# Designs tried in a protein design chat: VH-VL binders against o27280. Part 8

Target 1, 266 residues: o27280
Amino acid sequence: MDSMNVPEVLEIKRIVEESESVKTFIFSWDFRREVRPGQFVMVWDFRDEKPMSVSLIDPVRSEIGISIRRVGEFTDRVHGLSEGDLLGIRGPYGRGFELMGRDILLVGGGIGMAPLAALADEATARGMRVDALVAARTADELLFLDRLEAAGVNISTCTDDGSCGFKGFAHERLLTLEENHDMAAVCGPEPMMFQVMRILDERDVPAQLSLERYMKCAVGICGQCCLDDTGFRVCAEGPVFWSQELSRVREFGRYRRDPAGRRVPW
Below, E stands for the ipSAE of ESMFold2; O stands for the ipSAE of OpenDDE; V2 stands for 0.75 times the mean of E and O plus 0.25 times the DockQ between their complexes.

## First folded at step 22 (VH-VL; framework fv_marstacimab)

Design t22 (at its last look DockQ between E and O 0.38; V2 from the best seeds 0.00; counts 0 for: pae O 7.5 > 2)
Fold by ESMFold2, look of step 22:
Structure t22 (fold): chain C 266 residues (1-266), chain A 123 residues (1-123), chain B 112 residues (1-112)
Amino acid sequence: as target 1 above (266 residues)
Amino acid sequence: EVQLLESGGGLVQPGGSLRLSCAASGFTFSDYYMSWVRQAPGKGLEWVSYISSEGDYTYYADSVKGRFTISRDNSKNTLYLQMNSLRAEDTAVYYCARGSYDYWYGYDAFDIWGQGTMVTVSS
Amino acid sequence: QSVLTQPPSVSGAPGQRVTISCTGSSSNIGAGYDVHWYQQLPGTAPKLLIYENNKRPSGVPDRFSGSKSGTSASLAITGLQAEDEADYYCQSYDESLEGYYVFGGGTKLTVL
């Protein structure tokens, strides 16, 4: 059994409070295990194991950061941890984002900005021009703004309640932006991603979108992360998909399946 | 403005059948998932059934599965509940409820309720 | 008992704060599903009071608030008023084979 398929127990080096509900947990990382923006890790708290996005990839400091939103029992327990406490990490897994061209648009909703923040760091380091549309329900839920600004990213914001930036949905804000990008990367609530994908497809902008599905094995053998009608496995062929791959997926933006196999609205 | 109006309740004998209707107005009915929720006299709320916006997916509480059928006619803005093999424990006020559309979370709360229609199952 | 457990009753005097609990399990609230709250005034249909754990629909006073932690949720009512006397229900999603949308058993709030 190799180290990628067995959790490595790591010490929490630093905790960054990104919002009232989101914390970033930073670990020392041996970059012989390469990590790409858009890949995920399985985080084990010695009771349960959940997939989490990597939000910081820093080979210079030998660190990774994993951003976690408090939503249930597992994430409540993890949010209760302190620096010096231990977590198991296995991975990374999945297909990450691929950069191309000179101008990239990032469209992120809520915690979906986590993998896009990592991608923004890579894109700016390569000399690309990066525009980011950062969306949330309210201003207090906008993530990574200072970090993106410090990296030289051109930021547009939108909030449902208008408390910061454009008042409205991400796809509505997108309609007001210029169409000058070589590619886009999108991550957030699936209804947002569906609407954003439709606009980007109309503009003939190549887009990559990161999906979330229930995962058990994380290595593609159990079939629990399959998408209806295509057989794509989110943990193996994704979590990042090209928009043309997703255009074949009936369930995208319309429903998901719970662990019992029932169709669940978003 | 936005309204749900149930009808079709009444007295019925055990083993009988009844069909409930819910007329929707003031919103685009075909955009919403719809549910039936019931409340026995003096008791709490119990979810009964759910139907997708186009009517292609349905789900039922175990207590009614196989006996009740939810359906909709989007051209008439009407939701239906066909209730067969009725039992005394089906006695309740039946509410028609609209699923909340939320950009971030999709449909999952019931934001509009009808006034309910009473179904009494007794000899 | 309901899948989501609420106290059967709570009471308070005008101007006081009361809290109504909603306790679930690892298959609903503990799995990360949101909690919604409904107010049912005597003789009327339920009305949505709180959605998505802590959000208020238009027209709901800010003295109503909600929170969620672990397998439980809580509704708080401050500045209690006579018109707050009602039944209150929590609701979530249960991912077990026998569940879907689930309601708590209800809590009768009495204003003294």
Scores: ipSAE 0.046, ipTM 0.618, lowest interface PAE 6.3, mean pLDDT 86
Fold by OpenDDE, look of step 22:
Structure t22 (fold): chain C 266 residues (1-266), chain A 123 residues (1-123), chain B 112 residues (1-112)
Amino acid sequence: as target 1 above (266 residues)
Amino acid sequence: EVQLLESGGGLVQPGGSLRLSCAASGFTFSDYYMSWVRQAPGKGLEWVSYISSEGDYTYYADSVKGRFTISRDNSKNTLYLQMNSLRAEDTAVYYCARGSYDYWYGYDAFDIWGQGTMVTVSS
Amino acid sequence: QSVLTQPPSVSGAPGQRVTISCTGSSSNIGAGYDVHWYQQLPGTAPKLLIYENNKRPSGVPDRFSGSKSGTSASLAITGLQAEDEADYYCQSYDESLEGYYVFGGGTKLTVL
């Protein structure tokens, strides 16, 4: 366990350009250290450290992938790296997704598809039927489509501008789909997740949702990722939560805490 | 056609009140966060207030906090701004603006704007 | 006075390349928040020109581009045209100001 908390300096084995703003960094991984879809790692560039979801789990190739969206200084630096460069990785941390049933629905928005892509691989490997609703603002922001298709996932796309698939939001597309599933996994912008969760609840579909919060320690100590009124620590009790758990979280889909602990809107 | 149309602007004395309205059409109003942005004559843009899709969370610039109230009626596809205790410095064109669907990082771009309505606070 | 700092004015001849800077701080652009740009033609409402640092909405020509680095962002206009004469505003979010969306002071672009 102690070894999990010490950053391991790993060489970037490959870089996959997923979109204009998203890259997947692939590392060799010792699978004696178990990793589950929905868990995250702390990525250290020797200047700063940020939590990132694991988007690829490949025991055959002994590799993991971390998909990173370029959004700030840290990610700008990371996106400037090349194959062969080094990063510090510690983890994995958090509660990952649980799989149950035979038919699973994945609903992802933007970079939220990262952990869901990993989940899709596991689900298909288990012989499950996987439907994925992949949402983005525009067609060029849709992630992992080729990968999902290759895995045998049934894909439905949704874009705000209608540049690909259904024109509209993920929850709107979901409303047009009549089929129920044994379980759903959801990850993306919280307002999206909030609406999707409501629909799934109405349909009595068990749902797990992955939250994103600022994390510092990743081990449930610092309290940075503590959810209001519940005491849930996203890094420890999450980031994957059941819909019943999130129903108790007042801030879900509405606001979050910034790095200084201030309340900020979604 | 996606459209925002402001109304309710006019001349008011200092200390007075006005209520602005913004009628939305061409999109699912209830799916979007909305904001008011104002622009004083010959000046730049200033964010005034922000309201969540369901209207359960509101935010204000310090310059208007305690005096202005943002609200919405999703059944009427309308955004409101109640302005009380108006001051000369509140004189501006007031725009309603639609937020984007990118909520991942807790902020939006304003992709749709109304034509604006002029509010003049003067004795 | 504005949280984001822009030059008051820039100018260029038709066909030239001009850039408009937007300087922020560690609590906004430097904190990782995206920068958006708006174009305001004389006597009209602002129009979204660039979102999420470098993305163009439908209808915006590719001669408009955005970039971000560190605590600053930049709007570049290539092949300057007379119709580009307008005010340009950068916008972001500042986490030190609870709930605040912040605009730059605006830049008046004159086409010579």
Scores: ipSAE 0.016, ipTM 0.507, lowest interface PAE 7.5, mean pLDDT 90
ESMFold2 (binder alone), look of step 22: mean pLDDT 90; pTM 0.936

## First folded at step 23 (VH-VL; framework fv_marstacimab)

Design t23 (at its last look DockQ between E and O 0.01; V2 from the best seeds 0.00; counts 0 for: pae O 14.6 > 2, placed apart)
Fold by ESMFold2, look of step 23:
Formats: structure tokens, C-alpha cells, sequence
Structure t23 (fold): chain C 266 residues (1-266), chain A 123 residues (1-123), chain B 112 residues (1-112)
């Protein structure tokens, strides 16, 4: 029987404060366990376990970074930790992004920029031209701008309140950007992703979108991360899906399910 | 100017029916989910119902489920609440409220409210 | 009882600081759902005061602030002014079968 999937207890090597509400926790990582942009890990604080985005993949330093937004009890506890403290990590899990062509567009909303920052590093290392549309509610929630700029990414910003860059929604800004990309990668609030996907599909730009759903086992056996009508498991067949795959998913962009199975608006 | 204007309130007997309307202006109505929130005289706020931006699904508080029907006509920028089998405890000011569209996983505030319309259920 | 618990009243003198608590549970605030705050002046509709725990809409002065920790949230008002006399409601989402959008019971702020 295969090894049990048990969290490995790792020391927090470094903490980067990305914003008032987002921290990146950096761990030493043995890259014999390969990690790809778009995959996720389960973070265990010895009480509870939650899926988290991988935002830094650095084989040269043997480091992985996990970006966590403070939103509730679990993330409040994790944000209270210091360098040297311990966390359990399971993973990585899921299907990551696939790069193609030479010109890529990244569209990220809020913490959704975390996996896209990792992808941007890989894309620039391959010599691709990377354009990023970084969206948030306010300027202080725009993530990874300095890191993306240092990597040579062409950045456009938008904020709901207009405090930085274009005032409005990401899909509205997208209409004013150049249309000639070989692919796009999208991660953020699902309503944003739905609107962005429609524009990209009309432009015939192949798009990969990263979904978030409730997870328990992370290895595909409990069924908690399934999408309506298709049976796709976000933890196994995703979290990254091609736009063509998502076109068959009724719930995408219209609703999600909470842990009680209730259809919930975005 | 972003605005929501309720109408259709009034006096009705228990067991009766009433239809509320909410006219929206100054924003793209079809981009937003909408709610009804009520406030009994001298009491706090109580969420009543929600409808998706395209009207394809709806949610209700347990206290009104089966009796109230929320609907919208995006071509007329209007939200509706059909209230049947009214009871004395339905007496309240009924507010039309717009949900904020949000980038993050979570549930939005009600960022725009109408002035409210009073519904009184008494014999 | 409201799913979110607020004190029924609070008071302060002009210029002082007051806080209003909002206590929830593991199915709402503790599950990571944001807290929003509304001000309702006498005879008027509610107005959004604080969204997403600590953000202010345009036109809301910076003497209003919010915070969230664990299963609770707090609204703080500094430099209290007579026009702040109103009812204040917190609001969140409850993921249980018995909840959905939930409001606190409300807090009457009296400026002395």
C-alpha cells in the first residue's frame, strides 16, 4: 500500500509581509517532491488543515513560499506565528499551469496572484514575454508588484476604488489591453474569472483558470471538491482547468457550494 | 447617481398578498445580485431574500420560504418581491439592497439601499 | 438571539472613543467570512459604514475603523461627534443550514 499522505512538519524559515492582510511563509523544500505553479498544499497548524497557494518555487535556494491571507480563525493563528515556528505541509496536489507559446497574459485578483507570481517566474525564466493584469479592491491589496517588476513582467493594475491604476473591474481593463497573447492564466474571484474567460474565449486565447473549492482529503477520494454536472475534482483534475473544460461546468461563475452543500452566490 | 426606489407597500390583511417593486438606476443592474432586507418597527435588520444577477436562482430566509418569491426584470432594471400568505410578523419596512461584487472568496456587503417601503399586516 | 451578538447600547461623550463588539461563531466570522458594518441614522435607511472588516467606503471619515479576530469583530469610533448618534449593525455570512446573510441585533450609540 502506498505511503500515507501525512503532513511533514517544517520550520518557517522566513516570513514576508506582502500586505496588511497577506503574508508569505517560506520553508526549506526538498525538490525531489516536484512543485509546479498552480499546485497547492495543505497547511496544518496542529488543529486544522487548509489548502493554500504556492507563490514561490525556488529550487536554487531549495525554498517554497506559501501565501496566506488573514480571513478567519485558522489564518489568524498562522499569521500569529514567527520564524522558527512549525507547520505541517501535505502535498503538493493538483494539476498546475502548462506554459505554451512565447507571450502569456496573467490575470490575477487579490490572493489569486499568488500562483500566478510563481508562474511568472517560470515563464520569464523560459524567455517568454509576460503581461500581468493585477487586480484588487484597493491599492494596498495589490500583490507582488515589486517582484513582478523585478522579473521583467509588464504590469497593468486595476482597483475597484481607483486608488491605483484603472478604476474598475479586471475584465473592463482587459478590454483595453493588447489582444495578441498565445495563452492566458487566470486566478482570482470566480465572478472575475468568469468575465475574463468570456473575453479570452472571444479572442481565441487559450486560457487556464485556477478554481478554489472546499477540500478535505486533497487526493480525490472524499468528493468534497467536485464540480456540479461534470464530476471534476478540483484537487485531482484541477485546480487548474482549461477554459474549454470549464465551458461544460454549469456552476462556474454563477455559484459555488459551501461546506453544507448549499449553492452560494459569488 | 446610484439609486434604488421601493414601492408597493401598504396595509394588507393576514393571509393576503402584496407585490413590492424596486427600481434601480445609475448602475448596470444586471451585473449585481440583489436582496430584500426588512426591519420590523423598533427592531433590527433581517435578511429576507437574494436573487442572482441573471435571476436564475434565488434564496430565502426560513421565515418566508414558500410564501415569498423574489424576481427581477433586467430589461426594466427592476427587482420584485411577491409576498403571499402574509402574517402579522411580516409587518416591516422592506429595503431593496444591492450586493457589492467582490474579488475575494466571501460574501459581500449591501452597499446601496433604497429608502424602504412599509408593509403592515393587520386585520 | 441573533447569530451575531452586539451589545444593545453604548455611550460616549463628544471627542471620546467608543467600540462596538460583534461576536459570532465558527460558522460565520470564525470560518473566515468578512464582517461589514452599517450606520442607521434616525428615520433613514441603513448606510454601509465599513466593509470587509476594516475598509471604508468613499465619504466615510477615518475616525471609523473596524477589526476582526477569531470569531469576533469590533467597530471603533474616535473623536465622537453628536451626529454619530445612530444604530449600528454588523453583518456577515453564516454557512450553516440555519443561516445565510446574518445581521447582529444592533447597537444604539448615544452621544452624551
Amino acid sequence: as target 1 above (266 residues)
Amino acid sequence: EVQLLESGGGLVQPGGSLRLSCAASGFTFSDYYMSWVRQAPGKGLEWVSYISSEGDYTYYADSVKGRFTISRDNSKNTLYLQMNSLRAEDTAVYYCARGSWDYYYGYDAFDIWGQGTMVTVSS
Amino acid sequence: QSVLTQPPSVSGAPGQRVTISCTGSSSNIGAGYDVHWYQQLPGTAPKLLIYENNKRPSGVPDRFSGSKSGTSASLAITGLQAEDEADYYCQSYDESLEGYYVFGGGTKLTVL
Scores: ipSAE 0.011, ipTM 0.546, lowest interface PAE 9.0, mean pLDDT 85
Fold by OpenDDE, look of step 23:
Structure t23 (fold): chain C 266 residues (1-266), chain A 123 residues (1-123), chain B 112 residues (1-112)
Amino acid sequence: as target 1 above (266 residues)
Amino acid sequence: EVQLLESGGGLVQPGGSLRLSCAASGFTFSDYYMSWVRQAPGKGLEWVSYISSEGDYTYYADSVKGRFTISRDNSKNTLYLQMNSLRAEDTAVYYCARGSWDYYYGYDAFDIWGQGTMVTVSS
Amino acid sequence: QSVLTQPPSVSGAPGQRVTISCTGSSSNIGAGYDVHWYQQLPGTAPKLLIYENNKRPSGVPDRFSGSKSGTSASLAITGLQAEDEADYYCQSYDESLEGYYVFGGGTKLTVL
């Protein structure tokens, strides 16, 4: 067993309240262990373990951040933690985003903005122009706006209820934008990503999309996160996929598998 | 040794065409973005065109859009600039420059320059 | 007119400190894009002098330093030497210009 597969017990250095339902937990990190935007870690609260995207990568401060949305028992427990408390972290795992070109478009929905925020930091640091379409159900659920703005990202917001920015869904907003980019990175609800991908394909914009699936081992062994018809393991070959790869995945945007492995619609 | 060597410059009449070449050596050419930068006599530097590592994306200054075409042949380690409809104001030394996109360090600058090739547009 | 503004000329005596300013705007330096500096000796091609605001490539003396603040950048040369007589250009990226690398107008440094 590789040392990276053993959870390292880390102290929560800081907690940032991003929204009512999202907190970012910041940890000291030894950057001899490389981490890339789009990769995930397994978070262990000594009772259960869940995959979480890395949302902050700060080599200067030697910190990483993990943004967690409150959605169940595990995340409820984690959200109850305070600075100074301990969590187990193993990883990072998976394929992260690749940057290419000069202009990049980020399209994120809800907590999907977590890996994209990290990508935005890297892209801007490299002198790329970053446009971000940030989508959420309501204004209160829009994530990382201040952080993105501080990084020099050009932000366009979209909310289902119109409480902030464009009223509608991310793909609808995207249709109103005429500019093409050299690269797009997409993360959010799969139905959103599916629609966004279609638009980007029609525009011949290379796109990478981060998928979310039930992950158990994170090391490509258990097969719980396998995608139908391809055998792609989200934890190993993903979670970031090129649009060309996802075009081969029949289930993408159509259905997913629950923890029991049953097909369930989105 | 890492180097760029431009060629193809010369005298051309207004409205004429010229094709510049830049031969790269000493590095993996296909890993780098490349640019053309020009300098009119006694003037400053002006970015002309930019091409991605695989040639998928090209960018042009407004002053040359529609007239110039940047391309590359990675199998030959060569960068090209096709210049059409040349104007007097296009008279300059044209430099080939490597756009340093270091994925590890994340910086973008022109770290390698050729010696330049002179293009004179005159009747 | 150059997107980035530099003084046309600066001068100094050997051993002195000189500074060359590069003034941009909110769409380039102010937007957070890095500033790079190039030295062009008479009759030669430009050479990368400073990258990412304040980093020196190998072979560049520590007499050369760069800084960035707000919408401006600065190149400082300490212990000025005769061999430093050259043109200096700042360079950045402007997001308001599609894919544009932008240069300053250049500064002629004369060593008295």
Scores: ipSAE 0.000, ipTM 0.479, lowest interface PAE 14.6, mean pLDDT 91
ESMFold2 (binder alone), look of step 23: mean pLDDT 90; pTM 0.934

## First folded at step 24 (VH-VL; framework fv_marstacimab)

Design t24 (at its last look DockQ between E and O 0.37; V2 from the best seeds 0.00; counts 0 for: pae E 5.7 > 2)
Fold by ESMFold2, look of step 24:
Formats: C-alpha cells, structure tokens, sequence
Structure t24 (fold): chain C 266 residues (1-266), chain A 123 residues (1-123), chain B 112 residues (1-112)
C-alpha cells in the first residue's frame, strides 16, 4: 500500500502549452511503475495535492505527460512553474480503460481529452479504428487535435459558440454520428458524460466513463471518493467505470459534492 | 425555443393554499434542477425552493420550510409549487427558474427564467 | 438582512464607468463559491448577466465585466447607456446550509 503513497519528487523536463489554459508537464518515468490510459496520479506542489490524468505514456522515451488545466489556486501555482522545477508525483492509481473490438468512439470535453489522447495512441497502435468527438466552449480550447490527427484518429469537433465544427453540446453532435462502434470511452464534465451515456445506452454501445470526485488518500481508505448508493470508490474501483455500473449510481449527473462532502446542485 | 411558463397565481386568503405550475419547453426538462424564486412588490429576489432533476432531493428556504412543497412531473415537463398555510408575506411574483446546464463549469446560476405569476395573499 | 450585501443604489452619467459591489462572508464567496450577476429591467424577469465571477453569456456586451476577490465580488459597467438602468443582483451559494442559494439585496442603477 505504502509503495504508492509517498510522492516522488520529479523534475519537469518539458512543458507543452496545449492552450491558453492547459499545459502538459512531461517527466522522466520508470515504467516498472506501469501506467495505463485512464489511470491518474496525485500531483503535489509542496502545499497541496490534486489528482491529474496522464495524457502521454511514452515507454520508448521513458516519459509521461500530465495535462493540467488552470482552474484555481493550486493549478495557477503549477502553471507558474518552469522546466527544471520540481513536483511531487504519486501513483499511478485507479482502473484504466479497457479496449475491446475494432471500432472505438472517444468523446472528450475540455481537459477530459487528456486521458483519451493516451487511449487513442494505444488504440491506433493496436490497429483499431478510432473516431473522436472533441468538445469545448470555443475553438481555442479544443485539445490535442494535431496529436489525434497524427495518430490517424477520425475527428469530429463541437464548440458551444460554433467557432469550430458543430455548434452545440457534445451529446447533440453525437446524435448525428454513425452508431456502429464496438465501444466508447468518455471523459469530460460530468453533465456532458451523463448526457452522452444516455445516448450510448440507447444505442447499446458499451461505454466506459472516467469520473472525478474529491480525493484525499487516492488508495481507497478515506472514503472521500465514494459514490452514493453503491459504495464504489472512484480512486480504487474507478475512475473509469462501465456505463452499466454507473446506471446504478443515483448521484451521477444529478449533483456534485463540495470539498466538505456536502451535496450541491450542478 | 427554451421557455418556462408559470401559471396558477391569484388571490388567496391567509391560511389558504395554492398550487403553482411551470410548463417547460424547448429543452430536456429531466436534465435540469429547477427552482422557484420570488419577488415581493418593490423588493429584491428571494430564493424559495430547488428540486433535483429526478425529484429525489428538495431544498427550501427557511421562510417556507414546512409550508411549501416543490415537485415535478418529468413526463409532463412541469414543475410545481404547492403552497399551504399562506401568509401575507408570501405575496410576491413567483418565478420558475432553470438551474445551470453548462458542461464546463460547476456553476449554479439560474440561466432561464419564466415571466412569473403573481400570488396575492390578503383577506 | 441579506447574506450578500450590495449598495442599494449607484448612479452614473452616460459613458461613465460604475462598479457594483457584492460583499459576502467566509461561508459563501470566501469559501470559494462562484458569484453570478443578474440584470432586471423594470417590469421584467431577471436575466443572467455574468456567471462564474467573470464570464458573459452570449449576447451580453463586453462592457459588462465581473471579478471576485476574497469575500467580495464586483460588477463593472463601462460606457454607461440609458438601457443599463435596471436592478442588479449578485448570487452565490452559502455552504452553511446545504442547498441554500443567496441573492444580494439588489442595486438600482440610475443613468443620469
């Protein structure tokens, strides 16, 4: 248990600016600690610690990349760091995505494309056909498009303001896409994932969705990442769940929890 | 187009009851938490009640708790407010308001409002 | 008394800048909850003006802007126009009561 509980202090080797609000921080990584798409790490800036998804898994260069969106005090501090600066990393944690079949649909919103970019690399390397629906508020916030294109992914985009691709929500665009995928992987804002899951369930497409919850220990002990009614721990039984698992979870898409664990509306 | 239309307002005696309805159209009603917000004549906005998308969680301001009941019928795209034991201070325009449906933030703003229905409590 | 405090009125001449404050506490704005702003023209329903502290819905001019710091938030209106004359409300969430939403007392803006 304790083998993954202590942050390892690592040097930032490279920083890639993915957008105005998203940076990818690249570290050397010993792949004896295996990392799978959909797993997460806890990033420690010596004051606070937050879960972040792995967006790049490169065993050839012995590197991982962690993509971080600037949303508050912690991420502001991390975005202020430079190459050569130090961060604590512990993990990886959680259950990653499982690939099946020959045709996969990725549906990602904003920073949720980060773990899906890693999954896309694995899927294309296995010879799967990969379609991706990439969603954002505006064109400047669409992530990883060049990387997905280079990997051979077939991209559809949507933006709330219509500045790139379909104007509207990801689930609205999904209704206009072909229904012939063997599976789907979904990651993004929970309201998006809820709506996308309902459509995929109606189409009988097996779907895996990556959830976010408040995490303290990341190893399943403290209970802060538990889902109501099922007792699933996002940090242990997830963060990736099958849609049939989530169909039994009343809180999914219906409310969120504040840092004190209280139910709050979306 | 997205629209909320309140109905059921009117004149009622103190101690009486009244049921407000809010018909929703142009969006998937069952996706949204819904709220009632009221405004007494010449006064500011006061949040009254909030209900989850499936109706399983309800919240009330202290001023109405125990007297008002929020509910919804997702098959009819309709929000309700049952108001019992009405008092003069309940006199207000009652607005139906949609809780935020924004993929990208956890914001809890009210982004769509009805035009309101007037409730007058007087003897 | 309102949980979120706004001045009861502000005024400005056409073309001027005005600022409307919204002062909360450690259980709402100070706890990190977002502030939203609504404009209510006379005789009409409120309209969402600013959400998540500083974001504008489509159709809201960029001369409306918002900010948040500490336990307070501010709405700024530049280039005042006659049609800006309205009541303005801030709104947040108060964590001391689960499900409790709070509005400021409102500010009447008069364009002189």
Amino acid sequence: as target 1 above (266 residues)
Amino acid sequence: EVQLLESGGGLVQPGGSLRLSCAASGFTFSDYWMSWVRQAPGKGLEWVSYISSEGDYTYYADSVKGRFTISRDNSKNTLYLQMNSLRAEDTAVYYCARGSYDYWSGYDAFDIWGQGTMVTVSS
Amino acid sequence: QSVLTQPPSVSGAPGQRVTISCTGSSSNIGAGYDVHWYQQLPGTAPKLLIYENNKRPSGVPDRFSGSKSGTSASLAITGLQAEDEADYYCQSYDESLEGYYVFGGGTKLTVL
Scores: ipSAE 0.045, ipTM 0.506, lowest interface PAE 5.7, mean pLDDT 85
Fold by OpenDDE, look of step 24:
Structure t24 (fold): chain C 266 residues (1-266), chain A 123 residues (1-123), chain B 112 residues (1-112)
Amino acid sequence: as target 1 above (266 residues)
Amino acid sequence: EVQLLESGGGLVQPGGSLRLSCAASGFTFSDYWMSWVRQAPGKGLEWVSYISSEGDYTYYADSVKGRFTISRDNSKNTLYLQMNSLRAEDTAVYYCARGSYDYWSGYDAFDIWGQGTMVTVSS
Amino acid sequence: QSVLTQPPSVSGAPGQRVTISCTGSSSNIGAGYDVHWYQQLPGTAPKLLIYENNKRPSGVPDRFSGSKSGTSASLAITGLQAEDEADYYCQSYDESLEGYYVFGGGTKLTVL
């Protein structure tokens, strides 16, 4: 039996309220089990299980954080928990981000900033220059700004209503930025990522993008998260993909599959 | 102005066929998933079918599956619903509706509706 | 009979606050799918009133608000006005049904 696939019951050490709808749950972590930014864990509340990205990796405190947006019954239950309560965690799973170069651009939208925040910490710790474009509908939905700033990240914000930073979408803001980076990491709504990827490709900036798909097993067996044409399993070959890989994926930016396997629009 | 305009409704006998059209204007039609939603007289709304922006994916409610065919001609900015083997229970106002699209929505709402066209299936 | 359950009717006097409930299940609202609301004035097509649980399209007054929790959603109307008399429908997505997009049965709002 692979111990990684057995949920470990962990106590919630701390809860950070990131926004009205997002909380970060912090757990003690044995770092003998390696975890990388971009990887995810399966969170089990003893009734249901959902994949969640790791948003905090702190080897000094021996902690990890998982940021969860309140969206449904499962997350409602989790958001109702308090410090000291228990959750089951198994993982980590998937391919994380790979850092390269000296200057990195992060482009994140909404909860997509979760894995990017973890990546930002690692990149800055390595002495890299990190620019982050953080997007949300409104100012109050922008995530991890204080955390990123504290880490030395150069932040540019983007909001649909202009309540903070650039008024418009992330890809529109990106078009106004002339500086190129050695690499980019992108995570957020797929329509955003699709547009951002195109811009980055045109600029010859190597880019990694983290996809979100419906996952069940997290170990590449069930096939629920398979991407059309390629057969890539988001849980196994992803969730982080290079732009060149995604260029081969027809469904990227066009549709995704629901739990029944039906194609649904973004 | 963003607009959807249905046409093709009318009276048809059970077992008959009818083709509805929906003309779109004021937006890039080819960028949007489109749906048909119907409403029987004095009843609620019922989703019927939707089609992807490029027309390569279609889905249907069980109540119409095998009988109705949704299609689109993006060069004409027009959505279609071919209705075959019509039944009395298909009597309804049929609306074409645009699927909502933005960076943040995972699943569609219907942000633009036509005025509807009445289909009556009766002997 | 509808996948999403709404009260058949609600009423209120001008200036009052009214709420319309939309009760789903674990396969739709509870699964995390967003809830949208539509207003249908008599003899007209539905109009999007609330999208993504609590967002208002342009032109929709702020006296309309939406919320979602667990397997249910709610539409709240404050400062009720005569022109608010209409049918209101909630809508979501159901992962267990072939009819993917699902509507509530509708609620007739009467302004007294």
Scores: ipSAE 0.482, ipTM 0.801, lowest interface PAE 1.0, mean pLDDT 93
ESMFold2 (binder alone), look of step 24: mean pLDDT 91; pTM 0.943

